# Ledger of designs, part 9: VHH binders against Guanine nucleotide-binding protein alpha-13 subunit (gpa-13)

Target 1, 348 residues: Guanine nucleotide-binding protein alpha-13 subunit (gpa-13), of Caenorhabditis briggsae (q4vt39)
Amino acid sequence: GCNSSSLNKLQVPEVRASRSNTPASQKSSDQSYSHIRLLLLGSAESGKTTVLEQVRLLYKQHFTESEYFHRRAFIYHNIFKCIKSLCRAMKMSDIGFADPINMGRSQSIIADEENHYGIFSKELAEKIKCIWADKSMQSLYARRSQFNLNDSAAYFLNNLDKINTLDYKPSDRDLIMAYVPTCGVQNVIFTASNQSFQLFDIGGQKIDRRKWATQYEGIDAIFFCLAISEYDQKMNEDMVTNRLDDALKLLETISEEPMFATTPIYLFLNEIDVFCEKLDVIPLSNYRKDFPGGDQDDALDFMENLAVAALGKRDKSLYRVYRCIAIDTQMMAELLSTVFKDIMKRKR

## First folded at step 1 (VHH)

Design e15 (framework vhh_7n9e_1)
Fold by ESMFold2-Fast, scan of step 1:
Structure e15 (fold): chain B 348 residues (1-348), chain A 124 residues (1-124)
Amino acid sequence: as target 1 above (348 residues)
Amino acid sequence: DVQLVESGGGLVQAGGSLRLSCAASGFTFSSYAMYWGRQAPGKGREWVSGISGSGGSTAYASSVKGRFTISRDNAKNTLYLQMNNLKPEDTALYYCAKTYYSGSWHPSGYFDYWGQGTQVTVSS
């Protein structure tokens, strides 16, 4: 193996694979260290890391200064890479900007080779704002699924003035909306209803999935995240494999794993808002020939049935299915409370 | 100053072969996954193939699997695409692209840098 020293040159602090709050918060009431072990699984961009972040925020886990710094750095980096990607998409699609001046601005963004882990100059920030406000750019962004673009991009681009300040500290919302890739195995220890839990988050990209089996021992429950809105999208690794098909095959594989034969699986059918928005423009039947048509609720029922089918012959008592919007903190608060109570009842 | 310069395109008969090259500079080549994409006349950009920084993992679009082979020479900072049994449908401008994320694939599917492209025309 080699650890890349080039990452230090990108001016981003190293964050070790194991993440936890102070040692004092890790002790149980039984004078021995014990917890319920949860494994968080899903493909890349399924919302699983957002679920982890909701757990941290809702169950009073404090973010360290290093974690805030790392998140802030990636917010700037992601904004710049997003706008650069959109500019390249405009160029490659031969789409003209509504404001001709934005063509020159776009070319300078494309030519900019910096990683932008820090605050943007006034000139760069204005350039980004002008490009983002362009009517042709907004039209292209409405077709964002064709570019596999992250759904949080608009949130940060719309809030650039707030974010681009020297003293910027990410809000709870900013932390939830931030795209920060999971490397290796991350874990968080937290308390809910006087019970200690440990939640393991592992990378969802195909290259990271080979590491999943190393974390299978001693798991009390699995959280599996599926972004149902990805029914029309292709995998980044090959740009051919449908993301939903990949996620369903992965769920099937996990459900059939002998070590999980009696382990409950909690399915989080994520991005139901984006899914419903897409149905008006991108018919589900174009991607799922067995969908007979119907309204939004019929489509959601169809997607839930696909996920349940992927569980195979698993006993109904060993799974739960939830529709969610992982970035909706109120929805996630109610959902996670229900889930943790169910897990605790199984333990007794 | 990241630069990606594609070469090796040209006119070829159906069933023929071509080898494309992409000369990379301005970044630590071995640390970044690299991709080949193409754009046919009147169509959007299509992903063709990808390779990890070490070269240990490769991926291919279903339309080219079994016919195209992606490879890299990290000592020479060069990406290759060996194209066999070419079809008229393979006619396109071919681009190499760098992921913006060192060490692994970028999950958002967009790229840090694109080359200028090399034209491949397959006659029927």
Scores: ipSAE 0.000, ipTM 0.111, lowest interface PAE 19.5, mean pLDDT 78

Design e16 (framework vhh_7qbe_3)
Fold by ESMFold2-Fast, scan of step 1:
Structure e16 (fold): chain B 348 residues (1-348), chain A 121 residues (1-121)
Amino acid sequence: as target 1 above (348 residues)
Amino acid sequence: QLQLVESGGGLVQAGGSLRLSCTASGFTFSMGWFRQGPGKEREFVASISGSGGSTYYADSVKGRFTISRDNAKNTLYLQMNSLKSEDTAVYYCAADRGSYYYTSPWEYDYWGKGTRVTVSS
């Protein structure tokens, strides 16, 4: 191991497992029902953590003050990390800023060694705003998938003035948009249509996938999140492996797992909005030679067919495929309701 | 405050070998090598975890290049064998001081100035 005390000083704030709070005013049931156990899987940044946060918000699981504190810290850290990554991407690509002054601002951000888990100084906030508003930076961000940049960063950078206040408390929308890494196994217990569910979320990065097998026993259904927008991106771990190819191989592995031979898989083809936006700038055919061309609907059909192919010989009754935008709470409310009803029918 | 200093670049004949070194002025977690060839954008070459237990390679260098580290010396190495003209590039050392096991070239905290490698036929 790498269990040095020195590493503790460099750690990002850890997000504690979700606590399920039941309103004190609700009368306890005389009936005890077993939980339907759901396993939430997907690669890093697939939207699985966002799905878990949507379940927490939609099914009235309250955030504690400590959880807000940790999310707030991660929001600041991730904004700074993102703008620093964008500045490095500009430097690597040898793309000049539209405003030459931003070159010096960018260099100062790259040289900044602070973690920035708190509010930004006026000087730092102004540098970030000026860099983000730069026309060349906006052009680079439009092609962000080629540089493995965080797609949610624009939300926070566009709202920096609102976020950069001493009394800032993340809104429900801010919590949904904040993609916080899953450490270990996080779970949420909730009730839908008088049925109790327990949803388990486990880290999707390559190093965390070794832990997945420890959670396979007793699972009633799998939620597999796949970000189709990542068709042009490489894995953070190696920057060689295509993210979509990695996710499809992972889905194939899960579908072929003997423990899941009769376990239904609910596929969430996530980020369809980002996918369609990218098609206008980055042709799918540049990354998928087998794509015969067509409009956005043809491209979505092609991606769905790739995901279904990755399920292999799995019986059609043992999977469902949904196109979604995990950050869209209204869409997710309707989708999750449909999914939970389908799961409950299987238990009849 | 953290500085990365690369060395070992130079001119070498095709089929030859070179060893690049990168010395950090302090503690680093994940480290990697990137390169930028003439008329190309910067690309990933190899990365290594903080403990040295995990390594990752670009397909174009797999089997020919070996990444390693000596944490007692705060030094990263890239052993390059069977060099090709296509390997001609400026090679950059990158480092992360975070506690994460994953490597992201766009999220590395520190970068060296680069060392030039020229492979002649």
Scores: ipSAE 0.000, ipTM 0.139, lowest interface PAE 19.3, mean pLDDT 77

Design e17 (framework vhh_7qbe_3)
Fold by ESMFold2-Fast, scan of step 1:
Structure e17 (fold): chain B 348 residues (1-348), chain A 121 residues (1-121)
Amino acid sequence: as target 1 above (348 residues)
Amino acid sequence: QLQLVESGGGLVQAGGSLRLSCTASGFTFSMGWFRQGPGKEREFVASISSSGGSTYYADSVKGRFTISRDNAKNTLYLQMNSLKSEDTAVYYCAAKSGYSWDLSPEEYDYWGKGTRVTVSS
């Protein structure tokens, strides 16, 4: 098959002590708390789960063993979803595989309806590696911004041999790159600059209104994540509604909520790197007729103005706007430090 | 197919304690405990997220029962304290097939055969 022959090194599982630590994110939403309360909002794929994971890593020293097992399962699932999406994209393109054998491998991947939450078999791992190494696949992936794919695909696929082992424990970087979806109420209790915070994430794919009612009481600030790179993408649920329009409507709804009239909103305009890559091949004006044209900076300014417009007549003192790449830990460390400092000044 | 096997049931005096276990044949997402008493419909007891970070309890058991899991052993636990005659039931372990589902009592795909708990006066 392909010339990647470092597959199937036998590894002996090591006996490891389980973690006894109870992380803040493991605690129930009905626990006693007198923290500064932060509500994390955004649509599925907005990067809000990544922001939550960055907070956990930057302000919390470790994950439990249980949390590692959960994320490990989703790393395998996400790798398989990514390669399957790439195989479907190849099938829809006019570009054939450089190695004809990969056509059969790709068809096998597309036909595979398993969720793959566990370690890949030797045969499956080989198929994935050979497909990923294909020159035509690499060319297609260079245009990934057109296919609703995150940079995490290359990160994991380039390291598949290391990840596909019985004793694999996700690194902090692996956890950030995993993009694990959320559906229930999740929370993180942490300390920054001698202030206790509690960050609530109430779910990503569909926002449950019943859960929002619980979180409305005593919210001190809102973190709203918006993936600006989604300007050309449709919702999976209906394949008609533009993802950016859906996210902007949600932001408008939250900003107009009477309970949040005096609550500051911190806007995280995420995926600025993917956005700029897309502009090189997918003009913003194709999706936004009121965009007057310009370079990447003009497009970023336009997107920021769209988000600010969605806030309505909200007082300028009650919002901040930040451009970010949620998977960039160094950037997020600096950004979150600035945000928490601003929130603390408001609570003087 | 995923299989769930419950254990730990038995006869206990009112005010006593029991610990139930449920071992899964493979990886599971959210898991829960349900029970069915004599002449009653199956009712929800408690649920726990994939990571163990979130739990949800029926009002009738809150403060008395504790749900936990050990993902390294693919095992779910229910610690039952201050048992009452009303807790007499067959206890069922349940698991969800996907992560996108919330901790609500509905939408469990896999079920065990049950373990009987009898609380005597």
Scores: ipSAE 0.000, ipTM 0.222, lowest interface PAE 16.6, mean pLDDT 77

Design e18 (framework vhh_7w1s_2)
Fold by ESMFold2-Fast, scan of step 1:
Structure e18 (fold): chain B 348 residues (1-348), chain A 121 residues (1-121)
Amino acid sequence: as target 1 above (348 residues)
Amino acid sequence: QLQLVESGGGLVQAGGSMRLSCAASGFTFSSYMGWHRQAPGKQRELVAKISGGSTAYDDSVKGRFTISRDNTKNTVYLQMNSLKVEDTAVYYCATDYPGWYSDETGEFDYWGQGTQVTVSS
């Protein structure tokens, strides 16, 4: 599996790794067409999983009861992870809660070693709500990037009462906002403009990477997701390496790979909304000495130039750059339509 | 399947030079390759790493050691100059193969069996 030491396998739905919703009869039919093969790449939390979910939703790949149950479990888990990380950040920053009672609540959250794939108890839900409503916690959350805190936390924590019910069924929005870990090779077969596409999301787990040699032969295009909002964040693995620098290095490595020399790269500069929000509080120049200052548009131009530089000597005809908000379904519908049209023109 | 085999170790006098080689077999990627060492009574430590055109070194070896890769020969090298007695260790070659997903950086999946380097005074 995926992060097996952090996931309670006994509480996680059996179909965790399954993303194929194509019936056998439909698969046989699809095999009669040539597919345009797309490889989806990016660092953890780059928006890669969100792009995959958008493709599933926009191109009529519906979820089964089992798939809803699986995603519901990870929504609870992610909410608990978010609040626990926030509590740890308060402790690390030596910031006192506005309500002193929340200190004890925070300590109990930090000490809780359960994975919480199920509905929260009434007591736990109240602790989470009280901690989240605290004025000092809200102030810390405004500075969340300094502590590698989850940027989706507010969405779920603001809706906790709605989510923490026995009859809760995740909305399309909830599914997009939730980070559900991927295991194994995920592929989605779909049709756009009477052309069959196959999108491969090869999981980041080490065992999954060993399958790459069989998956990337004959790739027609690469989708690379880059979260530009991570300019001020460090990798959890070492707490030293800047997340944006790590992602740019990955992009450079992919672009210089001989097997992709003639493969077009469609670069999605994701989280432009979070990026612009952070610029108001955390100057880009604090992390990028060569940024001369300017407004939000100047900062976006600078980030785009960094990404293009990471592509190296790649021919300009072999890449496209898009600014996006992966969780914005309307924006993604328009962008994906444009991208698929461009790919189809290359195959004429 | 990627396998790593180190060679070039042995006995050398202080102030001397030595080049270690690590031959990789199987499918080759542009990924992180590193050299680690374990001295007697100490934990295993990273001394040098390479990914594409970028290199990084531990402070104790900066200016003395050089890591390089020959993709044609599927081999990574560690050139060790101005060797000191404290450089005595078992040297291990490692990779995070295939290494495209940076979300798994900081961990090496494949390790060689190690080669002994002894620096005498």
Scores: ipSAE 0.000, ipTM 0.175, lowest interface PAE 15.1, mean pLDDT 75

Design e2 (framework vhh_lunsekimig_d3)
Fold by ESMFold2-Fast, scan of step 1:
Structure e2 (fold): chain B 348 residues (1-348), chain A 122 residues (1-122)
Amino acid sequence: as target 1 above (348 residues)
Amino acid sequence: EVQLVESGGGVVQPGGSLRLSCAASGFTFDDYALYWYRQAAGIERELIASISSGGSTNYVDSVKGRFTISRDNSENTMYLQMNSLRAEDTGLYYCATDLGEYYDTSGWSDYWGQGTLVTVSS
């Protein structure tokens, strides 16, 4: 066969068939090619897209020029949106900048209505760098969990001069760190231990969840991603619903689905590092009154128990639970290897 | 309830033109940026055009000079005028918006349409 890195460039029938929200039941060609079909589910920013990118990286799937353009565009957009949100947070919290000049810079960022999908001007890049380096801004960012701020933008803000170049091409690490929204159905075909797999990524936003049921037929296993660090955060769609409660309700719904009665669920409890960092500042008991207290291990056990409870009456043989950091490539390599071996054992 | 409804897709010959529409409801349309994405065979869904609340536009290089994004705030509708269409423009086209003023964990483009198919074939 073909080297997996060339698959996207060859526009093979399986990739063509999956370019939209195509129902799994319509992918009869996948049966002909003997793929084990995996469905990747989770709320938005649960880490599911990062899991897909890790599979692409670990199993040698290369990105096309269009995919690089899309990710580069969102890296710039994410940086600008993050710095703008931080400037608004400084203003709302009545926190003064350590350098008074940054007050004027911050006001100009807040007033800037551009989406910034391209390279920043020298003036804008300098404003962003000066604001980011400000001691008061860094102190606010250390409390970022209180403001629903994304950790990936700090990676790029710290490397702004490297990425703000005309010829910038994202590295493998940049691709893993970039939050690029996915909607509809994306897929990757890969081989592990001489077995062909197809992993389908479907959007986690509420609008995309309407189409989840159309993808249920022919699925051999479910990967469910849940960011446990979201215990203190609200859904953007309503600004009322707790993100963890929403994710647990989705897991309950999937576990109760008749089509998945005998389908194993591999549950990825993601962002354990962010979760543990947050516990020192935002006690879990503030959001979960039934948490009796304890150390970080006790809190992780409590979160795992919440997720298992959401699986309901599901037989223990039909789920596995893993703690992970989706952006950690080495951890994900070991975890995914374990998961694929378990799936292969089930398929006989 | 926030909704985005796309229309205007179809089959056209190379060099032809199509105009896509996205009708929006359930939010203060005038205040938010709007986006067109597309998904072609073998390619991840890609951002191709954006328009800010103030009317500033951005395009991916492959469509610059051929596609024009616009908005009509009086009708809560966004458009994509596609000229000089090529075979590689074939794909499913989605409209989207991001209602978050803050950077948050809900991500970019919080709301999406269902997509409209554009086929460029001789």
Scores: ipSAE 0.000, ipTM 0.245, lowest interface PAE 16.2, mean pLDDT 77

Design e3 (framework vhh_7n9e_1)
Fold by ESMFold2-Fast, scan of step 1:
Structure e3 (fold): chain B 348 residues (1-348), chain A 126 residues (1-126)
Amino acid sequence: as target 1 above (348 residues)
Amino acid sequence: DVQLVESGGGLVQAGGSLRLSCAASGFTFSSYAMYWGRQAPGKGREWVSGISGSGGSTAYASSVKGRFTISRDNAKNTLYLQMNNLKPEDTALYYCARDYEGSDYYWDETSGMDVWGQGTQVTVSS
């Protein structure tokens, strides 16, 4: 007996052993005696999934073969998206390639409508390598913050020969640097300082936010990720709404949620490195008229104040604010240790 | 209008072989990673195998590695699963599924797209 209503979505059991579609509220009721339950929220590309992957790596959660397959697929996809975006940036900036042959190569990359979730052909890999090595391309990438270019692109593009092999298995660093979108609800159970935690990750795209309210029950703390570097970017869904404005409105909505009235919110102001790099070429005042000017520290303080303002009248004891770079494993190790200690003190 | 149609299932003796096919339509087949999954009677869904859009990388569940081979023909929009040395525990309804839909990094319109077919029954006896 198969019908589409009963079996309409394929779930990968090996991935599901580490990821669960079971509501957070249901699991909290079952395990209230052992787990501290954490809800990871943020808009798409806020770094929240990277935070979850840092937790998995730092607290020794094993990746299944299915999870490696998914992450490898998105590493190839991300490399191709990055090189395609770089080629488009060259075209939009009216910058000529140092090697004229790369103009034709770039045009073929732009015209390639495949998503490339697998190993690149020898021809495609050579095109990518030649484009990446071009002196004009390297000059454009040095100004990447000006063009909203991804900093992790250099990591993967510099190692393309190693990555583009049938034997390739992503390293811990590769897994952190890769962007893998969250579909549905993912969770990880881990132990820190003899305390068991369960962290739930929910998709941050507008369509996925329909599921958020189903996860609110029984949450002990919220991790909210904000990519402050997005102050100059628009939402893909409408190409009108400022990404930072969307994230701040989302934070306001979560902070005002009655079920979270006494739930602490840990704010992760992510991508501070990209933010500071952008400030040198894209003034914050162009997007925030109430920013009075100043140096990078003044701008960081301004962004932190915007995030705190979005929390409304929330008691100071019910939030913490941290500046971070989610892909920096050492920084995240120290930060997460501090956060988990704070949460444990609240439960004493 | 996205559609996945599985075929090739049937009754086979232990130690035998079957080749499953999945015909895809309504999307650019070569742009998506594809999967085979299965659901045995009284058990949950189990991932079996995956293949990248180009066919350049494959992965298998430990229970089928060395016995099953996933492949695709992008010109024919068809996914295959060659199953050798079948065991009674391979008895299940086998599903074809499409992985996530991606777009440009700054223009990613859709995440978590997941399409699956109706399935084809495989029964291994003896």
Scores: ipSAE 0.000, ipTM 0.259, lowest interface PAE 14.5, mean pLDDT 77

Design e4 (framework vhh_vobarilizumab_d1)
Fold by ESMFold2-Fast, scan of step 1:
Structure e4 (fold): chain B 348 residues (1-348), chain A 123 residues (1-123)
Amino acid sequence: as target 1 above (348 residues)
Amino acid sequence: EVQLVESGGGLVQPGGSLRLSCAASGFTFSSYAMAWYRQAPGKGRELVAGIYSGGSTSYADSVKGRFTISRDNAKNTLYLQMNSLRPEDTAVYYCAKDYWESGYPDYGEFDYWGQGTLVTVSS
C-alpha cells in the first residue's frame, strides 16, 4: 500500500518510501520567490492525481528517472490488481470462462499473494493475456467497468506485450492512464503565463485525510475533484458509505474551514462521460430519491446543484464549477488554462 | 494514556442553559477533531456537535441554533454551551476524540470516549 509510515509501511514500494514531500504550509525556503500555492483535494480515485499528471505534461514539467521508475512499478501493480479483481468477480458471479483452461489460470492468479511491482514473468504474462482474451471475461468487464472497475484496465491489458519489457518507459498517455495513489503530500512547481505555481497533491483515502489540516496554511486556491460517476458506489473502507456522500461531506468540511474563508474553490466534477453512460443502466433516482427524473443534462445539473449545496454559505465569487473528463488531455488543457487565468486575475 | 473527563451536567428547567466541559490529556489535543455525543435511556448514541482542529463546527439538526461547541487548545478543553434546553435533550453526554489526526473530522470513527455527564431537563 500507499499509506504513511504509521500503518503498513512495509507495503510501500522503496521508490515511493524514499520520496521527499514538501508540506504546503512550508514557506521559509520560498521567502525570496513567491509561488501561487494550489491545494489539490478529493476522495481516492476522484481524478485528482490525473489532474496533477495533466499539469505536469501540459506545462512541460519533466519527470525524473526516479518518478518514471515509480510510475512503471505502479502500472505493473495496477494491471495485476485489476486482473486479480476480475478473476475474483468471475468466480463470485458464477459465470464460467469460455475456455475451461482459464479457470485454472484464474485460480492461480487469485492464489498469487505477490504485489507485482516489477516486470511479469513470461508465464504470468501469457496467463494474464489468455484470461483477458476470454469472451466471458470481456463480457464481465463490459458490465463491471460501469460499476467499480478501473476504466484504464483495458488500455494496459490490451498493450501488455509493449509494457512488459525491461526497458519500458511510460509514454505521456501511459502516465495519464495510470492510477497511482498519493501517499503523503506531493508537489509540482510549474509556470503558466509567466506566473509560477506550486500544486500540492494529498492522499484522498480516509487514512490519509488525517494529514490534510497540516497543509492548509498559505493556500491561494483549492482544486477539489469529485467523481460524479461514483453515485452508485460504496467506500472500500467500510462497504456501507456511499462514495458521493463521502465526497460531498469532504467538500462541505473544506468549504467550512476557517483558513479557507477567503480562498477560492475550483470544483472539478469529473468522469461526466462515465456518469452519462451509467445513467442509461443505473438510474440516478435509485440513489437520489429527490432527483425527479430527466435527461443527461438534467442529471448533470442535479449533480452540480448537490456540489454547490455542499459549499454552504460560501460566496459565489469564491467558487467555480467545471464539468470534465480528467483523462482527456485536450479538454483539460482548455479548462486548466481558464482556471489559471481566473486565479491570476484574483492575485493582481 | 488517553483520558477524557466530562463535567457540567445537572438538572435544569425547560428553556434553561448548561455549559459542559471536557478535560483532555494523553494526546496532542490541538491535532484532533473532538465531538459531543449523547445517549438517552433506551436509545443509541447520537452525534450532537463536532469541531475539528481548525475550529469549523458541525451540529445535529435537533440542536442547531441552540448549542455551541468550542475548544481551548491552550487548556486542552472542549466545551458545549447548551441553550433553550428541551425535555428531549435529557441524556448522558459524552466527549469523544476522533480517530483522525490533523483535525480532519470523519464523524462515526471516534476511538476514545469519556465517562459521560448526565443532563436532565425537567420541571
Scores: ipSAE 0.000, ipTM 0.110, lowest interface PAE 19.4, mean pLDDT 77

Design e5 (framework vhh_7qbe_3)
Fold by ESMFold2-Fast, scan of step 1:
Structure e5 (fold): chain B 348 residues (1-348), chain A 122 residues (1-122)
Amino acid sequence: as target 1 above (348 residues)
Amino acid sequence: QLQLVESGGGLVQAGGSLRLSCTASGFTFSMGWFRQGPGKEREFVASISGSGGSTYYADSVKGRFTISRDNAKNTLYLQMNSLKSEDTAVYYCAADEYGLGWYEDSSEYDYWGKGTRVTVSS
């Protein structure tokens, strides 16, 4: 070597040519040591899903062709699930299609038990487009809140011609709009400051509990989301614990858990805007008799002290506390940058 | 390792009340009650969060049944009022070792008791 590029290459390993394989047939193992692993926790409505979406938006995932192929498969599957759900909703509501031929098309969609992880045939795509364009279907979709239908359906179905092509590459927005919070373990792989991270959101009912124990192994940090605005939320009338107290007890339980004894907790006190607006109408002292009174800053300080108390005897080096508005992209950009830099200094 | 033991089942007249208990051998996160009536599938009754602050009920029992827990005693309770013949079932206690909330899906629970029989006569 004439130009001695050895120093710059010492920290960045050369990417070797990947072996030829198809992503759909590839068995992948969890490569826990190649990523910093983050666990996203909090009660329902804490802002966890919003934090996950902000990570996708702010830390653009750089995907290989095989990774895009895999994500395309997921998008096609979700589009088909969405149209099938809409067809079922039409049938359940006993609403006739404006074009009678769409009744037969809808029945064929409902009867189709394939997973549709690939590009749609021209016939299937045309069938979906005709059903979606039907005036009765559009009227049903306008009433989607009455049927708990996903708002993302219009996004994908309106763009089906763009999506249903061999050269389609999902945009970051397409990937965010494809996200379904209740579809089991959601995880996001992303890069910040040349470091790869994996963020796990353990959402719900479709997960084997044994897999949860496995996911807790090798966690490098916990993101705990707490909606401080819930200080006034009504519980069952025979219970004295409010929703904030329930969330604080969950935080206490996680902080005291032996498997997390040396795992740093990054606490996100979310919805400070809603909290401050509520204080003007619903006094904190009505729900917290130990609040000595004061202005909005005094109330925020009080809530932060409650959250820190819930961490118990945890070493101060093993937690950080941040006030945030999870839907504020600029605020989240600054907070997440600070958090990821702190995590990187700790290492695994 | 964790064991759940139900008690308090018995025969009661329609309109009567009964209190079920479930003792766990250790601390649990979310806990729930499920029941299985004669010739029926197992159905959700009620669930409670680890702290006891959050509760969820099946529509058929809402306003009549109350779920509660005493974490100092590792004990779950179900207070059943205004009992109907349709409430006749074997009642099962379920516990979640790793849960971060409560679930109405029986497949989400790690540990189950052997059940206690409730018969409502009319």
Scores: ipSAE 0.000, ipTM 0.153, lowest interface PAE 16.2, mean pLDDT 74

